VH-VL binders against Uncharacterized FAD-binding protein C1783.01. Designs and how they scored, part 11

Target 1, 263 residues: Uncharacterized FAD-binding protein C1783.01, of Schizosaccharomyces pombe (q9us28r162to424)
Amino acid sequence: YGIFAAPILDVRVLTNPGAVKRTYNLCLDISKYPLLEGKDWKIGGSFGIMPPNSDAEVLHLAHLLKIPQHELYVTKVLRTNGGRWPTIWGEDKPRCLYTSLYHIFKWCSDFISKPPTKSLIRLLAEHTLNPVEKSVLLALSDFRQDESYCRICTQSCVTLPDILEAFPSCHPPVDHLISALPQLMPRWYSISNDPSLANKRLEMAFTVQEYHSPNGQSRTGICTGFLEDLALAFLKARHDGSLANKKFTVPMFRGVQQNPFAK

## First folded at step 20 (VH-VL; from k6 with heavy chain Q62Y)

Design u1
Fold by ESMFold2, fold request of step 23:
Formats: C-alpha cells, sequence, structure tokens
Structure u1 (fold): chain C 263 residues (1-263), chain A 122 residues (1-122), chain B 106 residues (1-106)
C-alpha cells in the first residue's frame, strides 16, 4: 500500500579501479515491511523506489519562480487544472490540494528528468513578457514542426529550470505550472537475493545513469543519483564513525497488488 | 601502524623484464585498494592503475595499458607492478598508494610507499 | 579525463606569509584532495574531502571550494612547508593530479 522507509544496512562499492561506470550494492532492511498475511517477497520479483528531487533542485526552482523561502513550506490550498491524485493511477482531473509547494516539488513533480512538453512551453510563452523571448518559446512549442523542439529540448536534455534561466521574463502561475508538469514515477528493481530471505534483507545493485546538460555539464538520473547520494553519505558516515547517529532510508514498496506497471 | 614498504631501486637495460613489489602491513590488505603512481624525473604524479585485492579486479590508465601488469598476492599482503619489456622512457619513481573505496570523489591516497626508483639505460 | 590546473606553478614566500594555491577542474566536483611532496620524500596527504586535515597536519593548512574552483591555503607559512603541492580528484578514472605547485621559502 504505502511507501516504506527501508533502512540501509550496508553499502558496497562494486566499481573496480579504472571502471567507466559507477556501480553500488545496497542492502536494505525489510524486516519491518508491512506484509499482508500470505504474501511474501519472491526471488525474481520486483520492488519500486520512489525517488524525491533533491532539496538543492527544489530550492533552485523556487528561486527561479520567485517563490519566497517562507512561502515554499506553508501548507495551503493549491488548485490544479489536472493531474492524478492521490496515486499515479488516480483520475486525471482538476483538484484542490492541501499541501505545500515544497512537498509538491520534492515528491510529486518531475521537473528534472524529462524535457518540458510543448504544452508546458506554450504555457511559459503565454506568461513571458519580453517579445523576443516569447517568440522563441512559441517557436519551440509550434505544433507545425518538431525540428527546433527536438534539437533544443529533447536532444540537449533541457529541463524546466534551464528554460526559466534562459528566459528571465517568464513568470508562469505556480498552480498552472504544477498542473502541466509530469508526476514523478517509481523506478523498478529486481530482487536478486537467493530464496533464503530468512534474515529479512534485500540486496540490489545499481549503476549510476549519467547524461549531459546543454552546457556539457554531467547530470545524473533522478533515481540512481538519489541512490548514489545515499550510498555516499552512508559510506562517509561509516568511515568517520558517525553511522550510529544517522538514519539512511530508501523509500520503497513491493509493487502495487494489481498492475504495478499500469499506465 | 599502517605501512607500505616497496622493493629496492632497480637499474635495468631496455628489453629486460622487471617486477617491483609493495608490501602492506598494519591493516587488512583485502579491505582496501592498491594503486601505482608514476613520477618521471622532474615531473608530476600520474595514476597508472590499481587493483582490488579482494576481487582481483584491475584497471589501468590508458597510457600504461598493455605496458604494465598489476597484480596482488593477498596471502602475503603484497601488490606488484610488472613490465615484460622495459623502455628507457620507463625511468621514473614508482609509488604504491593505498585507498579506501568509498564511492565517487570520496577516495584519497594514504599512506604512500617510500617509492622505487627504476632506471632504464641503453 | 578530468584535467586539474593549479595556479601558480611556483612561488617563493617568506616565513609568516599567507600562501594560496588554486586548483581548477574541467568539470564540477564536490571534493578535492591535496598532497605535499617535500624534497626527497614521497607524497603525503594534507587535505581530504575538500576541507578535512589528515592526522598530524597543522591547522594553518585549510582547504575549500566547490564547483570547478578549489583552494589550499597556508595561513602562515613555515620553513618546513617547502615542497610541491598537488591537488587530486577521485570523481572518475583515471584519477588525476594537478601539475603541481612548487613552494620555496626565502
Amino acid sequence: as target 1 above (263 residues)
Amino acid sequence: EVQLVQSGAEVKKPGESLRISCKGSGYTFTEYYMHWVRQAPGQGLEWMGGISPNSGGTGYNYKFKGRVTISADKSISTAYLQWSSLKASDTAMYYCARSHNLGREQNWFDPWGQGTLVTVSS
Amino acid sequence: AIQLTQSPSSLSASVGDRVTITCSATRSLSYMHWYLQKPGQSPQLLIYLGSDRASGVPDRFSGSGSGTDFTLKISRVEAEDVGVYYCMQSYQYPWTFGQGTKVEIK
């Protein structure tokens, strides 16, 4: 049902000297996972991880949107033009949400891993004051051709923050923006432990997924970047002896009972 | 106390083979990585490659791949750097250095061996 | 590979001077590691994880920086600080060093 905060018991770095890609193994404590009677974990099965956006990315977006720091955390009524709630399988409809902008940007909206859609770019153009900037955004969102959009947005891995930086006269209403952004999706991993899960531990390996931003800067996929950051913090804490004073958890779940991959 | 003790200086001719060693003590050899770092006369430091003694996995800087072999014997806590055919350009100081493997950016060399001077003269 | 460029390549300082050495990377990094190679010796760790001093390293040594620019500072240089200073990254293989900064004491 819900998302379980699985404690990290161990991290092993699987990367050999000289390796091009970085690979880690996480050992997760699932002894407290709330299982229904008659259900259990199976080798070869799957589980989902629900990665949040980093606080740095959330704060950066809030800065670009001119949201005051104190307003970001206030719980308030947010009206949307659509979206699926309370789950990714919920009905896509307008809603009133009682939550904070921080919560929405941290856990719900995908503004980093995917390029903005043409409809999102159209919304941005409608709220752009500089005529030159507006004309560029209109061209990117033009349904009559895909050349500019593909070259600039998809092939260059442009994100919403990248556009807001490039077009400083763009001031979209936050509620409309949230309705236009895609929702964060879980990432699925295979259970590779042998059938002896009697110690109630789950091991998973992951390789960090990297790509390049428009300015050539390397960026990490949301989920494997999140997992690497946890792994690094765990390894550093173990090295400096502070591990016992810290909690490292992975937000995970055994797949929804029916259609864990349903659209 | 953690120590890395390297084999003594070598004077060789081009075409000869050579294996130099680095013996670790005061720590669990298989829990750390071992690296070799080259310093040509009057020059800076270059990472040559390394080994995980636990898994046996090795990797090399492309500049030295095919020129050297890195190995380890964990039963005697010793890492090796070996050439099958030395060149005059291999004249340098060679250091072994230990690292943790704590993931991206969280690795440094401590301690270093005392160095092995290899002189290759025609 | 990630290239590290140190500045200056050499300097001469009097005892008590403040010395600043910079290390610029060709990509953004979170941490830089620093070594000192005294004349005739092997390198030794000074600073790791950007700002942490190795054991036995005096507090006159400090490291800072993020992104592409990192610095090592010696607040009051002493005669024993002579040698070549190197920065190092361990973000990706091959791990690389800066070209070195030679510090001489007048």
Scores: ipSAE 0.716, ipTM 0.894, lowest interface PAE 0.8, mean pLDDT 86
Fold by ESMFold2, fold request of step 23:
Structure u1 (fold): chain C 263 residues (1-263), chain A 122 residues (1-122), chain B 106 residues (1-106)
Amino acid sequence: as target 1 above (263 residues)
Amino acid sequence: EVQLVQSGAEVKKPGESLRISCKGSGYTFTEYYMHWVRQAPGQGLEWMGGISPNSGGTGYNYKFKGRVTISADKSISTAYLQWSSLKASDTAMYYCARSHNLGREQNWFDPWGQGTLVTVSS
Amino acid sequence: AIQLTQSPSSLSASVGDRVTITCSATRSLSYMHWYLQKPGQSPQLLIYLGSDRASGVPDRFSGSGSGTDFTLKISRVEAEDVGVYYCMQSYQYPWTFGQGTKVEIK
């Protein structure tokens, strides 16, 4: 898959004093993006940013699933029956993939941004040893009514790690879990500047999205939190005079450069 | 040498208006944020609000919103704090302070102005 | 708003004593900033970005901490260190200060 590590050329803080939301502008260098022959970046086209899960979240999930750290990075063969999984821009066909659990959890599986589905909770219940824990998970996954699920999972912003912590006797098979997890989705952007006039530079502004977890801690959206961390590191390095010794990149890819709804 | 020089002490009566100033020098005024910090007699420090001089964007601590106006004139590198109607409870030392604009958590106040004592009594 | 609670609220130290001031936040933070207000003066930056000393600040001052708990230490206090110490967060607006720690030399 064609993820490009676009260097950050500049960061501007757009946040005004007193603002509730934090806003930044990133300037990305796309001059070395590997374009196919005859292709260009066009105003009104699209690009995607692939926000990875943090290493801390991946390692935490691996710990909860009792995956030994060394096995997290072992290359495995995955066979698909179609679709673009583990990513949305891959070819829509059956494939064999050579990858690791780390890569899948880092780049491909969304286990944080959305509450677990009832299907996922059912899988967890089927692999839970403690009968009290199992009965709670079965009630949450009950297709006959949504009250418990809505109150606990959707309204309280519960994640898969939260469930695994609360239900320590739950030991789902990792392969089944990966099949049940939703794909980690890229954030899509329209190209708003003219890259030919901007010397193959791409500018984007983003606002950090925040919400509260079940334990009351503030959490950021996956993409804007990731982008803010990069922006902060860049700004600190520029202030400290250490920018030349650092590499700051955004994982991105060229999207459709023609509106598919155009005639 | 980066300096913030504030206007002199003021003695006012309740209901009067007042504008105090903070002039920055030795740096590019529009590259930094300017803030106002209050210190009531014998008490600690309290952020009142601030301004981005390049955009004119302002924001306020809710405690002071509607009670004060913050503005800046970037042509003379000066920020202002203004009351339309002073109260006795506005008696305090008022500092301007410059901050960086380096994003979340990466801003601090350096330097501070010398302070403007505002006394409001009948 | 993020509340910062300093401990102790005041202390009296002899020259050469080690002084420790803590600042507890109601949310997790990466950085704390510290100021000293000497008697009759405006506040002055002491420590920024958790542990970096401002220009002209002696080596005896150090800052540390993570999560919700942050510490300012004076390894050997001197007579000139009298004043009120404040922690400050710039995570989110309104930016807030701790209530202050008054340090006196006895």
Scores: ipSAE 0.687, ipTM 0.891, lowest interface PAE 1.0, mean pLDDT 86
Fold by ESMFold2 at other seeds, look of step 22:
Parts: structure tokens; C-alpha cells; sequence
Structure u1 (fold): chain C 263 residues (1-263), chain A 122 residues (1-122), chain B 106 residues (1-106)
């Protein structure tokens, strides 16, 4: 059970010259996808992609949290009180997990796609030493009105790293922060072909989602940015003749798969 | 050998129409984008627009939108740049140029056509 | 649109000189592409993907840079290197060129 690493068989650029948005078509090999007995892929159906955060974003967050790079990769023991954290596929029960901060930030925690909640900002305020910075964070987390929060955090597409960068005296405990961050969620895409008729190949198209951050720089959405990076690397490898030496995969799933005979 | 061969120089009067051509050879025409680049006398290079010959999809630099039409005939591996009404300011060298379809930032022009000089004099 | 500004706009060099041309972009990029237009000729590709030399381009030409600043270097300029050099970005449409750097040999 888990996420299937679907090999990329082909990439086509669908972007027309002059287009504002970039679009691509991916062809994925799902011939080895472990379907439950009697299940199959259907045209018009959907599938999920579990996009990781980029290594650059993970390393940037670790730097802002003052985590030495070597500590980022050490295996830790984490205990849960239930739920499927750190992934959506986890069992909904208390567990003892062996993982690294890198894995949690890379695959499990959503610190980019949504602005921090007021609850999270309150946690940050509690661990901020500079009184001016703390006062600003308290105002952003104020439950009595939303004007400052909406203007600064939601309308400007502010992320947790943006807050940590803007408030350098904020040093939240990493374990509290991890517990407060939402889980990375899959992004859903439509199947544009019939994979059973096409030798178990799944085709999908995506458009790169871009927005401007508070500093004015362009950012991509987590999933479409991840997919574009894979597409670009595939296209370059095919162009330079190195494709056979490389493996490009998309972490995807149709649904939870279970042994039907485990009764 | 990959080559782009453009139609010959043109001398025109303002208000006249014109279509210039660019024929590609030595490659699969529909696997690449074709672009038009303008160079006014003594000036630099300006991207005018391009076409995906496979789909026929076109796009234009806003400076030239509505002033030119880009098209292609993939059966003869030829791209076109067309004016319905020329102006004196259209006097320039016009290049076609092929680009890859390798996604963001991974595209460059290679090769270029020899250029078509268009002179529009009132 | 992404604006590319080249420096210098022109230069005069002696054979054997080291020539450096810079291209500054109005946003961060990963790659720059470079062309040479010799007198009376079409532009020709010199450097693509930031640092890769086009076929037949001598190793005295090199490209480097990332972010907003990119350079083209000629380690030992030769008489045949005369012409106008252009940088180009293909990050977003409209694709744009720098204004050009005219290189003359004295």
C-alpha cells in the first residue's frame, strides 16, 4: 500500500507561442500499479498526485528554523494520538513513527500552499523575542478582527517561510511547529484517455499555476511546479540523449488498496 | 542539414499587402516551433510571434498583434508572415527562426533563416 | 515582459583581448541564450542553456551566470568575432533579446 511511482513515458509541450500560461501533457506508465481485484482505470476518472515540497523550500525552511543540515536527516521517533498524520495514507490510530525532519518537510507538511492559520501565528508570537515583532504577530492572530490577517496573509499569498523571514527573532520549537502544520494533500487530475485501451498508459494535462509572492517574485504552485520540473528534466534528457540513464516518476495513486482476502 | 530558406526581398508601397515565407528542411517540421523576428534598420532583434505547426496555434508579441498574421502549411513545411496593409515603419529585415519545444527556458533559436528584407517606401 | 540589458552597448578590442559581455534581467532566470550576428549575416547561436556551446563554436566562447546576471566571455578575441552579440530569454512570452553589444576589432 502507498504511493505509486509512475514512470514518465513521454512529455509533450502544449503551450502555444505567446501563451501566458504554460501547459504540458504527461504520459505515465501505470502497467505496474497495484489495483485491487476487479478494479480498473476509467476514462473521465480521476487520480491523485502527492507533490513533495521542493528541496529548495525544505532547505530554506530548515535554515529559517536554525536546523543544522546534518540534523535535518537524522532519524527521529514520533508518536501520534491517532489520525493519518504524517500522510493521508497512514492508519487512523496511535502510532510510533521513525522518520526524519527532511522527510516530514519534504512529503508530509504543507507550509507553502496556504497562509499560516491564526493559531499557528499565535504559536509563532509566543516564541518571538523582539517586542515589536511579537506585537505584529499578535495583531495578525487577533481573533477579534480579520482585517490585518486578510490583508497581509491571505491577500498577499504569505507563507510560513515568509513570516519566519520577516520576523527573525521568531524561534518556534520544531516539534510544536510540525504538530501545528497541515498535512500535504494530494492534487486531483482527470484521466484524459482510456488506459486499458492504451497499453496501461495514463495521459494527463496540467497548466502551471503561478502567483506573485509578497516580495514580487513569481512562485509556482507546489504540484504543478513539481510536475513542470519533472517535465523539463525529461525533455532535456530526451534532447541530449541521456533519457535511458535516468528515471522520472510521478508519485500518484488511484485509491487505497487492500488485500480482498484478509477477512 | 537543417535549413530555413526564406522568400526574396520585397519592395512595397504603404497600404499594400504582403506575405513572406520560410521553408524548413532537414527536420520534422511539426516537432518544432517556428518564429518570426524583426530587425529594423540599424536596430536590434525583436520577437514578433510564433506558431506551433502541428496544432496551428499562434501567438504574438503585443507590439505586433493585429498588424501581422503568422501561419503555416505543414504539408510543405512552410511558415508565413503576412501583412494586410503595410506601413513605412514595417521596413525591416525579417527572420524566421526555429525553436525546440523543451519547455520553460529550454528553447533557443537554431537555425535562423537568411532573412527577407522588406522595404516600404511612400 | 522580461527586459534584458546588455553591457557594454559597444566595445572596440584588439586581437587577443579578453572580452566580457553582461546581460542583466528584470527577473531571476536559470538560463540565458547567446547569439552572434556577424556583419551582413543572420544571427547564429553561440551559447544555449547558459553555458553549452553550439556546434562549431570555438571554446574561447563561454557563458555563465544565473539569477539576474549572465555573462558571455571571449577569452582571446579574433578578427572573425566582429559583430553584434545578443542575449535572449525563453522563460516567458514574449521572448526577448538584449539590446545588443557591438564588438569591433581595431
Amino acid sequence: as target 1 above (263 residues)
Amino acid sequence: EVQLVQSGAEVKKPGESLRISCKGSGYTFTEYYMHWVRQAPGQGLEWMGGISPNSGGTGYNYKFKGRVTISADKSISTAYLQWSSLKASDTAMYYCARSHNLGREQNWFDPWGQGTLVTVSS
Amino acid sequence: AIQLTQSPSSLSASVGDRVTITCSATRSLSYMHWYLQKPGQSPQLLIYLGSDRASGVPDRFSGSGSGTDFTLKISRVEAEDVGVYYCMQSYQYPWTFGQGTKVEIK
Scores: ipSAE 0.666, ipTM 0.868, lowest interface PAE 1.2, mean pLDDT 86

Design u1
Fold by ESMFold2, look of step 20:
Structure u1 (fold): chain C 263 residues (1-263), chain A 122 residues (1-122), chain B 106 residues (1-106)
Amino acid sequence: as target 1 above (263 residues)
Amino acid sequence: EVQLVQSGAEVKKPGESLRISCKGSGYTFTEYYMHWVRQAPGQGLEWMGGISPNSGGTGYNYKFKGRVTISADKSISTAYLQWSSLKASDTAMYYCARSHNLGREQNWFDPWGQGTLVTVSS
Amino acid sequence: AIQLTQSPSSLSASVGDRVTITCSATRSLSYMHWYLQKPGQSPQLLIYLGSDRASGVPDRFSGSGSGTDFTLKISRVEAEDVGVYYCMQSYQYPWTFGQGTKVEIK
């Protein structure tokens, strides 16, 4: 369908000794990608990767929300107050979804790479029991001034898990929370080879995006962190001789430029 | 058999130049990183820097940056550590060590060279 | 740079004793690597990727840990185990070693 699971054929480490940033090259098998008739891949063309959140981040969020692990995976009705579900191409409207919280947090919600909006912080404040904690969240969500919000949420790279950890009396309803969270968005990359000349193989390079949380702990960007984890697992499997027993894929799609303004 | 063979011990005076070598055998030299590790007398191990022999890319521990040069000649599978002007504090054992290039945290030193003792004294 | 602190700095053990060496990191890591430098020799790999034994390393050596705390254990020490043990991280350059743990056999 719209997202293709491209097998990884090879990984090369491009990082030099002493480098501050880590860089890798991936070789992907696009031979089975469903191209429209008459279309092909071009060197320097674009493609998108649809990165999931890591299981560790999903489980951490579930823990902070007091969701037992077994309830995380059960398929049930989830009610939303809005958003484009189940994909970013859907209409922005309230829905009843039949899926699991794991699927929503793994593939659909961006609770890591984007700071919480003021409206999300107001929702959190409305469900916070400790009055000191509630007053701080109300100040952050105050639409009449931005000083506290900009300093704490945007400049300090604060995430929803950071807020839930800092405000343990905050217990928002999960349905309201998922409708207020941003959708995970694709990340765009350039093709570094000519796949038609290379037997339908796509090569791409990426550099791991790192930043620091408010506590100074290093974090990776969702997509480049996901890609690095795949690369590391592939390299380890190749080193220990277990590569043939494993499947490594990248969820991707060909870049098709939309013209938002027809002539 | 994978081996790293280093050049012999050196006795030098302050201000003199020196280049020591590490020759790899039994493996494809350009598929691994090569590193230099310092051990001052009675002290622990300290990473000095390394090189990718294929690309020639180098990196240094800031403590040693500007004081040493790391290079490699891939045609003879040899890495080098060089000083343009030695100091008495450069007296130490110097090891070369090979590492894999398997990405973050998935690299370790195996094998190590036998070491080159460098003594710098008046 | 990531600092690694080993405990203890030195110890004396009798043959057959259990020895435990701890390595504490200043940031969370997934893997620790361990080396033994026997007297008069270059370092040699003991444990890589946290728990994998290098070729020829006997079963009495084991590695474990995650997060900031990692452990090397020798279940029954032998006379040949004398030397200085080092932990190492390869998460971030500069790669760093612990200060070493000197093990003497009585």
Scores: ipSAE 0.683, ipTM 0.877, lowest interface PAE 1.2, mean pLDDT 87

## First folded at step 21 (VH-VL; from u1 with heavy chain E31G)

Design v2
Fold by ESMFold2 at other seeds, fold request of step 23:
Parts: structure tokens; sequence; C-alpha cells
Structure v2 (fold): chain C 263 residues (1-263), chain A 122 residues (1-122), chain B 106 residues (1-106)
């Protein structure tokens, strides 16, 4: 799918005083969205947002992997052993990619929203020098039992950066790591208005998803955190009177407007 | 000029009811949130709760939930703080304060009302 | 709830002194807001969004900080600056204030 940079026309804060959850409404300009012939937007239909990882998270991961900041941005040849990555719907094949590590970590790799798989943890163990650290990682990746993995990785919301911090002797090859990481997937939202009657404007509401890291710090979900950051910047710019000098866009694409599996 | 004007001082006995008011002027009342802040004698500031006058949605600091009711009448740009049964410990200065609604961390109180002194004694 | 701790709790300054008030939070924040309550008056906004001065606030007042530590500074205190200074967070409800810093002018 082609990703459209939809301008934000308006933000409304839906959060009531005293609320524990933060909720926002975004109004997006889809007037220039390239629709296929004979297609239109439908109230209750869907659209996808492609949330990037934050620059802070990408730089943090690069630090943990000991990648110099300047090397992040250099175009390199990266080889994969198979799969559809970095495409969502492309062919399952080995690839030779000409891109930067920054763009891969920013837009393609999901190293935050999911716990590392046992397979990924095994890769980490294979590249861990300290024998005690290696033994712990091997135990976490043990396919014969899930007790430690479930308690530590899934229930505690552990991420790849958390593991790299906890196991400083772990130095995985970056090419292998990129091949093993899940793809950063779109997040789907329902259209809450009829854009054909509202001058091709799309409204959507979202609630910020929060959780705590193993060290107790608050974290947000990738997509709702990204959307909140845009919303906050828009609201501040409108308050400051600087809105006309700034560009706020949401990378999005049209989803299913009918139920394709209805019988 | 944006102003918040509160009702006058009150002297009450324990168990009595009371409603105090805060009238906003010089701005679109339903475009902002209204909050109540308590200051006990010689003490600091404590957020009690607030209201969205547009939707009527309210929220309370758990310390005051069930003890007070916050409401608003948008037709006269007025917010209210109400007790059904006052205690001596309710003796304090009560301020209304307006906030923007600009999302996480981007809200502050400006302006504040002049305050309503509530004295509750036997 | 997010606790805010101000330091010092009180101070006495001479006209022209530089005054520094700190506010420490129990979690990381992006912005702190600051108020002054002059004797016998309602609180008034001084600094919002960490460093922005409210309308009519002299440029001798400045705010800074990030993470858990925030600072309000008065570069040259004047007699009219007497009162109690409060920091406030609006990250999560209940919104909370610091305990206050009483500033007296000699």
Amino acid sequence: as target 1 above (263 residues)
Amino acid sequence: EVQLVQSGAEVKKPGESLRISCKGSGYTFTGYYMHWVRQAPGQGLEWMGGISPNSGGTGYNYKFKGRVTISADKSISTAYLQWSSLKASDTAMYYCARSHNLGREQNWFDPWGQGTLVTVSS
Amino acid sequence: AIQLTQSPSSLSASVGDRVTITCSATRSLSYMHWYLQKPGQSPQLLIYLGSDRASGVPDRFSGSGSGTDFTLKISRVEAEDVGVYYCMQSYQYPWTFGQGTKVEIK
C-alpha cells in the first residue's frame, strides 16, 4: 500500500478531568488521498497508521548495539535469508537491501511492542560472552518449558533494549538481529465520521496505551504514543499561534471499507 | 479581561449544606475546564476536582469524592462546588481556576478566582 | 499520585539577591508550572510549560529543568516578590502541587 501523509486539521482532547486514561480525537485531511477508481471512504470502515519508532528509541537501541551515530545514517548493503521483511505483503525471499540502519529501525523493525521471541533470545545467547549471562538467556529460550519466559518476558513487558541492558556482554551481529526482528506492523482504526459528507475529512479517536517497564518507568504503545506526541505538538502550536509554520501529518492508508469475509 | 468571580465568604455549622459559585467572564466558558482547589488555613494547595462545562464530565481527587459535587450551568457561565454535609475540617479557602485542555502536561491554571472562605464551626 | 517536593521550604532574601527554588518529582516530567501566592492574594501563574512566562511576569523570573528536577529562578529579587511559590504538574490526575516555598524579603 502507498502511505499517505495525511495533514492534521484539528485535535480535540476528549479526556475528562480526573480520568486515568488520555483520549484524543484527530481530524485528518484525506482530500488528496489517491483513491482507486470507483472507491470511496465509508463510515465505520477502516484505515491503517504506520507508526514509526521514536528517534529516542532508535538512538537508544543503536547505543546498546554499539553502533556509532554517524553509521546509523549511511546507506549500506543489508542481506536477508528469507521472509517477507521489510515488506508487509511482499514475496518470501532472500533480499539485498540498500538502506540505512536508521530507516530500518525507525520504520521496519518492531523492537518495542512485543517481547523478544525465544528464537531471538537464542540468537542473543549465542553472541553473549559472559557464561552466567549466556546461561540465563539459554534458559529463557528453552523450548521445553515456558515458565521463565512467560514470567519474565511476556508478563513483565520486556523488550529487546531491556535485555541488551540487562546482559551487557551480549553483542549480536546487526544483520542477524534485523533478520530476526518482527516487522513493524500498521495499527488499524475505524473511521468515526462520513468523509464524503465532511469535505473529505477523516475523524478518529484513540486512547493512549500505557504500561510500565521492568524498572517501573512508564511507556506508551508505539502508535498511540506517536499519535499523542503529534497531538500535543499540534495543540501547543495552536496555542502559541505558530500552527501555520508547522507541518503535522499522520502516515496512513485506506483499509477495508466492506467486510471481505461476509457470507 | 478573563475573570473568575466567586461567591462570598460563608460561616456554617457542621452538618449543613453549602453551594459556592464561580462565574467566568471574558472567554468562551465551554472552551475550557474549571477546577476547584482547596487551601486549608496555613497550608498549601490541593486539587479537589474539575468539570468540562461543555460535556458535563466531572472528576474528583479521591480524598473529596463523595464529599463534594462539582457542577456547572453553561447558560450563565458558572461552576459550582457543593457539600451536602459540612465538617469542621472543611474550613478552608476554596479557589476556582480555569485550565486549557491541551493534553498531557500542557495544562495550567490561569486565571484563579479571588477565593471563597468557608468557616465551619459549632 | 505524583509527589512534588520543593526546596527550600522557606528563605529570606535581600532585594537584588538571586533566588533559586527547586521542585523534585517522583516521576519524569516534560513540563513544570509555577505559581506565586502573594500575602492575602490568590495564586497567580508565573511560569507555564517549564519556561514560558505568563503575561505581565517580569523577565527576572525564569524556569528550567527536565526529568525529575525543575528550577525556578529570580535573577534579582524585588520587594514585591514576597509570597509562597508553588510548582504544579499536569501529567496525571490528581494534579498536584509542591508543598510551597515561602520567600520573605528582608
Scores: ipSAE 0.687, ipTM 0.881, lowest interface PAE 1.1, mean pLDDT 87
Fold by ESMFold2, fold request of step 23:
Structure v2 (fold): chain C 263 residues (1-263), chain A 122 residues (1-122), chain B 106 residues (1-106)
Amino acid sequence: as target 1 above (263 residues)
Amino acid sequence: EVQLVQSGAEVKKPGESLRISCKGSGYTFTGYYMHWVRQAPGQGLEWMGGISPNSGGTGYNYKFKGRVTISADKSISTAYLQWSSLKASDTAMYYCARSHNLGREQNWFDPWGQGTLVTVSS
Amino acid sequence: AIQLTQSPSSLSASVGDRVTITCSATRSLSYMHWYLQKPGQSPQLLIYLGSDRASGVPDRFSGSGSGTDFTLKISRVEAEDVGVYYCMQSYQYPWTFGQGTKVEIK
């Protein structure tokens, strides 16, 4: 399945002085998007952005999992028994994949934006050596009661890395972990302009989503954080006069092109 | 050369209104943000608020919200700071300062105006 | 609002001394900006984006830091370096300054 690397043509900071939230506008070049026969972009349609996890987050997770640097980037064969993973809407079938752990963690696994599921926590408990740590993880994964899970994992915005740091005797097998992690999903946007009238360009505005980690430090949502980082780099490059030497792209794909409320 | 030239010193009484100005030259006025920074006698610097001259969008430090109005006239490359009713505590040096708008953390003040001393006393 | 705390609040240095000023933030930041206000003058940009020197600023000035702790250094102070130094963040509004560090010569 094809993800298009849409060049960023322009960035505008929409954040007014004094604003509590940060907002940006991106102008994307879709002139080279490979459209299927007879298809075009329509106002009121949609497109998806596939936000990767940041390299810092991927490297931090690899460190916590004790994955050696050389092993993280080695292309290996991974076999699946079925399902659509790593695709969003591909065929439900067994697959033989030639990829690296880096690319799986970068593009396919959601270990930041969602709290660990109870199933994932049970997997972690099964691979935890310290009995006290194990008992805590088992209690969090108990399907008969949600109180502890909601208070600790969801309300506190806990991530898989946070759990691995808090439970140092937890050593899950990486292949089991990958199978248990949620798939990294696209962020959807509506097409608010007519790309034909805008010379095959999409304009989109986004507001950065911020959350607080267990230690009170702010974190950004995966997609809007990724987009902000690109916007900041673009703006800095334009200010430095180095924009012509750099390429900034957003991984995106065309979605449904009918507004469900148009009829 | 990029310059910000402010209006002259003012001596006022409590309750009076005042508008001070900051004229930019040597650059495209609407391509940058303009800010006002206050320095009370013997004290440090406080950001009061700013304006996008192109859109007219303004924002204020909560400490000064409702007490001052920031505006700009882009036809003459001039920003304004205005009080409807001055207090003795408004006695301070007021600077205008230009910034880029390059997103989170990528903004700084360069240049600054020479300052306008406002003295409010009975 | 993000608070910036400078240390020391003041210092006295001789020409040629090494001067170090720190700025601690109440949250993690990527960049700190630094200004010098010489006696009787408006503030002027010294360092931006953490470590970049403003136009005309001598090599003896350097900025560094990450996380919550940022540093401005003067490798060999000169008489013209007298004044009050301020750090500033532009992460979120209101943009804030440190309380200032007064540098006196002699």
Scores: ipSAE 0.676, ipTM 0.867, lowest interface PAE 1.0, mean pLDDT 87
Fold by ESMFold2, look of step 21:
Structure v2 (fold): chain C 263 residues (1-263), chain A 122 residues (1-122), chain B 106 residues (1-106)
Amino acid sequence: as target 1 above (263 residues)
Amino acid sequence: EVQLVQSGAEVKKPGESLRISCKGSGYTFTGYYMHWVRQAPGQGLEWMGGISPNSGGTGYNYKFKGRVTISADKSISTAYLQWSSLKASDTAMYYCARSHNLGREQNWFDPWGQGTLVTVSS
Amino acid sequence: AIQLTQSPSSLSASVGDRVTITCSATRSLSYMHWYLQKPGQSPQLLIYLGSDRASGVPDRFSGSGSGTDFTLKISRVEAEDVGVYYCMQSYQYPWTFGQGTKVEIK
């Protein structure tokens, strides 16, 4: 399966006055989507969106990891010791890949949507020079007790960048970090219209998912935040008359099975 | 020219009902949101609530929820703010204001109505 | 709700002075909108989307800022610029205004 760059044809704001949550409708052009013979789009079917991390998040992480800007974009050979990375559907095996650190952080690694594991925090502690900082990380990663980890990391929605910000003497090897990070996963949506009747257009609505960070500032979910940013840029471009000069696409693919766990 | 014209000033007693209006012209009424903004004497601006005239969907600042009703009649391009029972504390200037529908942070009020002064005293 | 705090709360300026009004938000924003309420009048839009001037607004008015701090500037104040200036956010409901900055000309 390849990822299809579906053009955005229209955006509607569904957020009513006074609404607590922000909601949008996207109209996507799927007329060029490569369907397998005998397959078609159905109402109630599914599709996946592959949300990237924002450039701001990628550049911030690179800064925290002390990666020089020019080195971030260099294409290199990267080796894995197993898993399906960089895809969710490939074989579970070691691989050699031609890519850049930017591409990996942008499209492949999930360093935002969930807290670092204790194993990852242990890796960070092993590469932390300041003794006070190291002792805190060791306490958080202590497998004998969960209280500090749960209160600080999971309940407070701490991310890897938050840890690196708080512990500036932590300098983990990038290769080890990449192999320890979870893979970015697609987000699944149901098709709410019949695209064959709507000139091969796919309609979808989404509500922006927000989380609270330790400093009280909200963060958006990766996928709905990505979709909102696209929607806002589209709406602004349409308002200021620059829409024809810009291309807005959603990286998506048709669902393979509606319920892969049922018989 | 886009204009919002509000109904005239009102002097009322506590317990009376009141409906004030805001008529839009020079634009597609159902293509924008309409809002009501309160300004108590000598005070700043406070968003009360708004309506999507196309769908009739309304929302309120919880501070005013249950105290006022916002409605619209799209056939005559008019929005309304209504009280069933006025209080002396409702004495204020009330503005209608049109907003765009461009998503998070991309909405502003333009134009504003001229204001309707509502005075409630016994 | 998102609170907006303007600074200063009031100021007195001479014709030709440069005036700066700041608006601080309780969360990070990309855009701020600005209004002027002249004495006895309804509010009018000055700046939208952070830096865009509304129709008919002279170029002596400018807006800037990002994150939590936003600024409205008047490069050379004129007598007609008296009134109360308000910032506004439309990030989330309830939409909120700053408390206002009263500008008077000496």
Scores: ipSAE 0.666, ipTM 0.875, lowest interface PAE 1.2, mean pLDDT 87

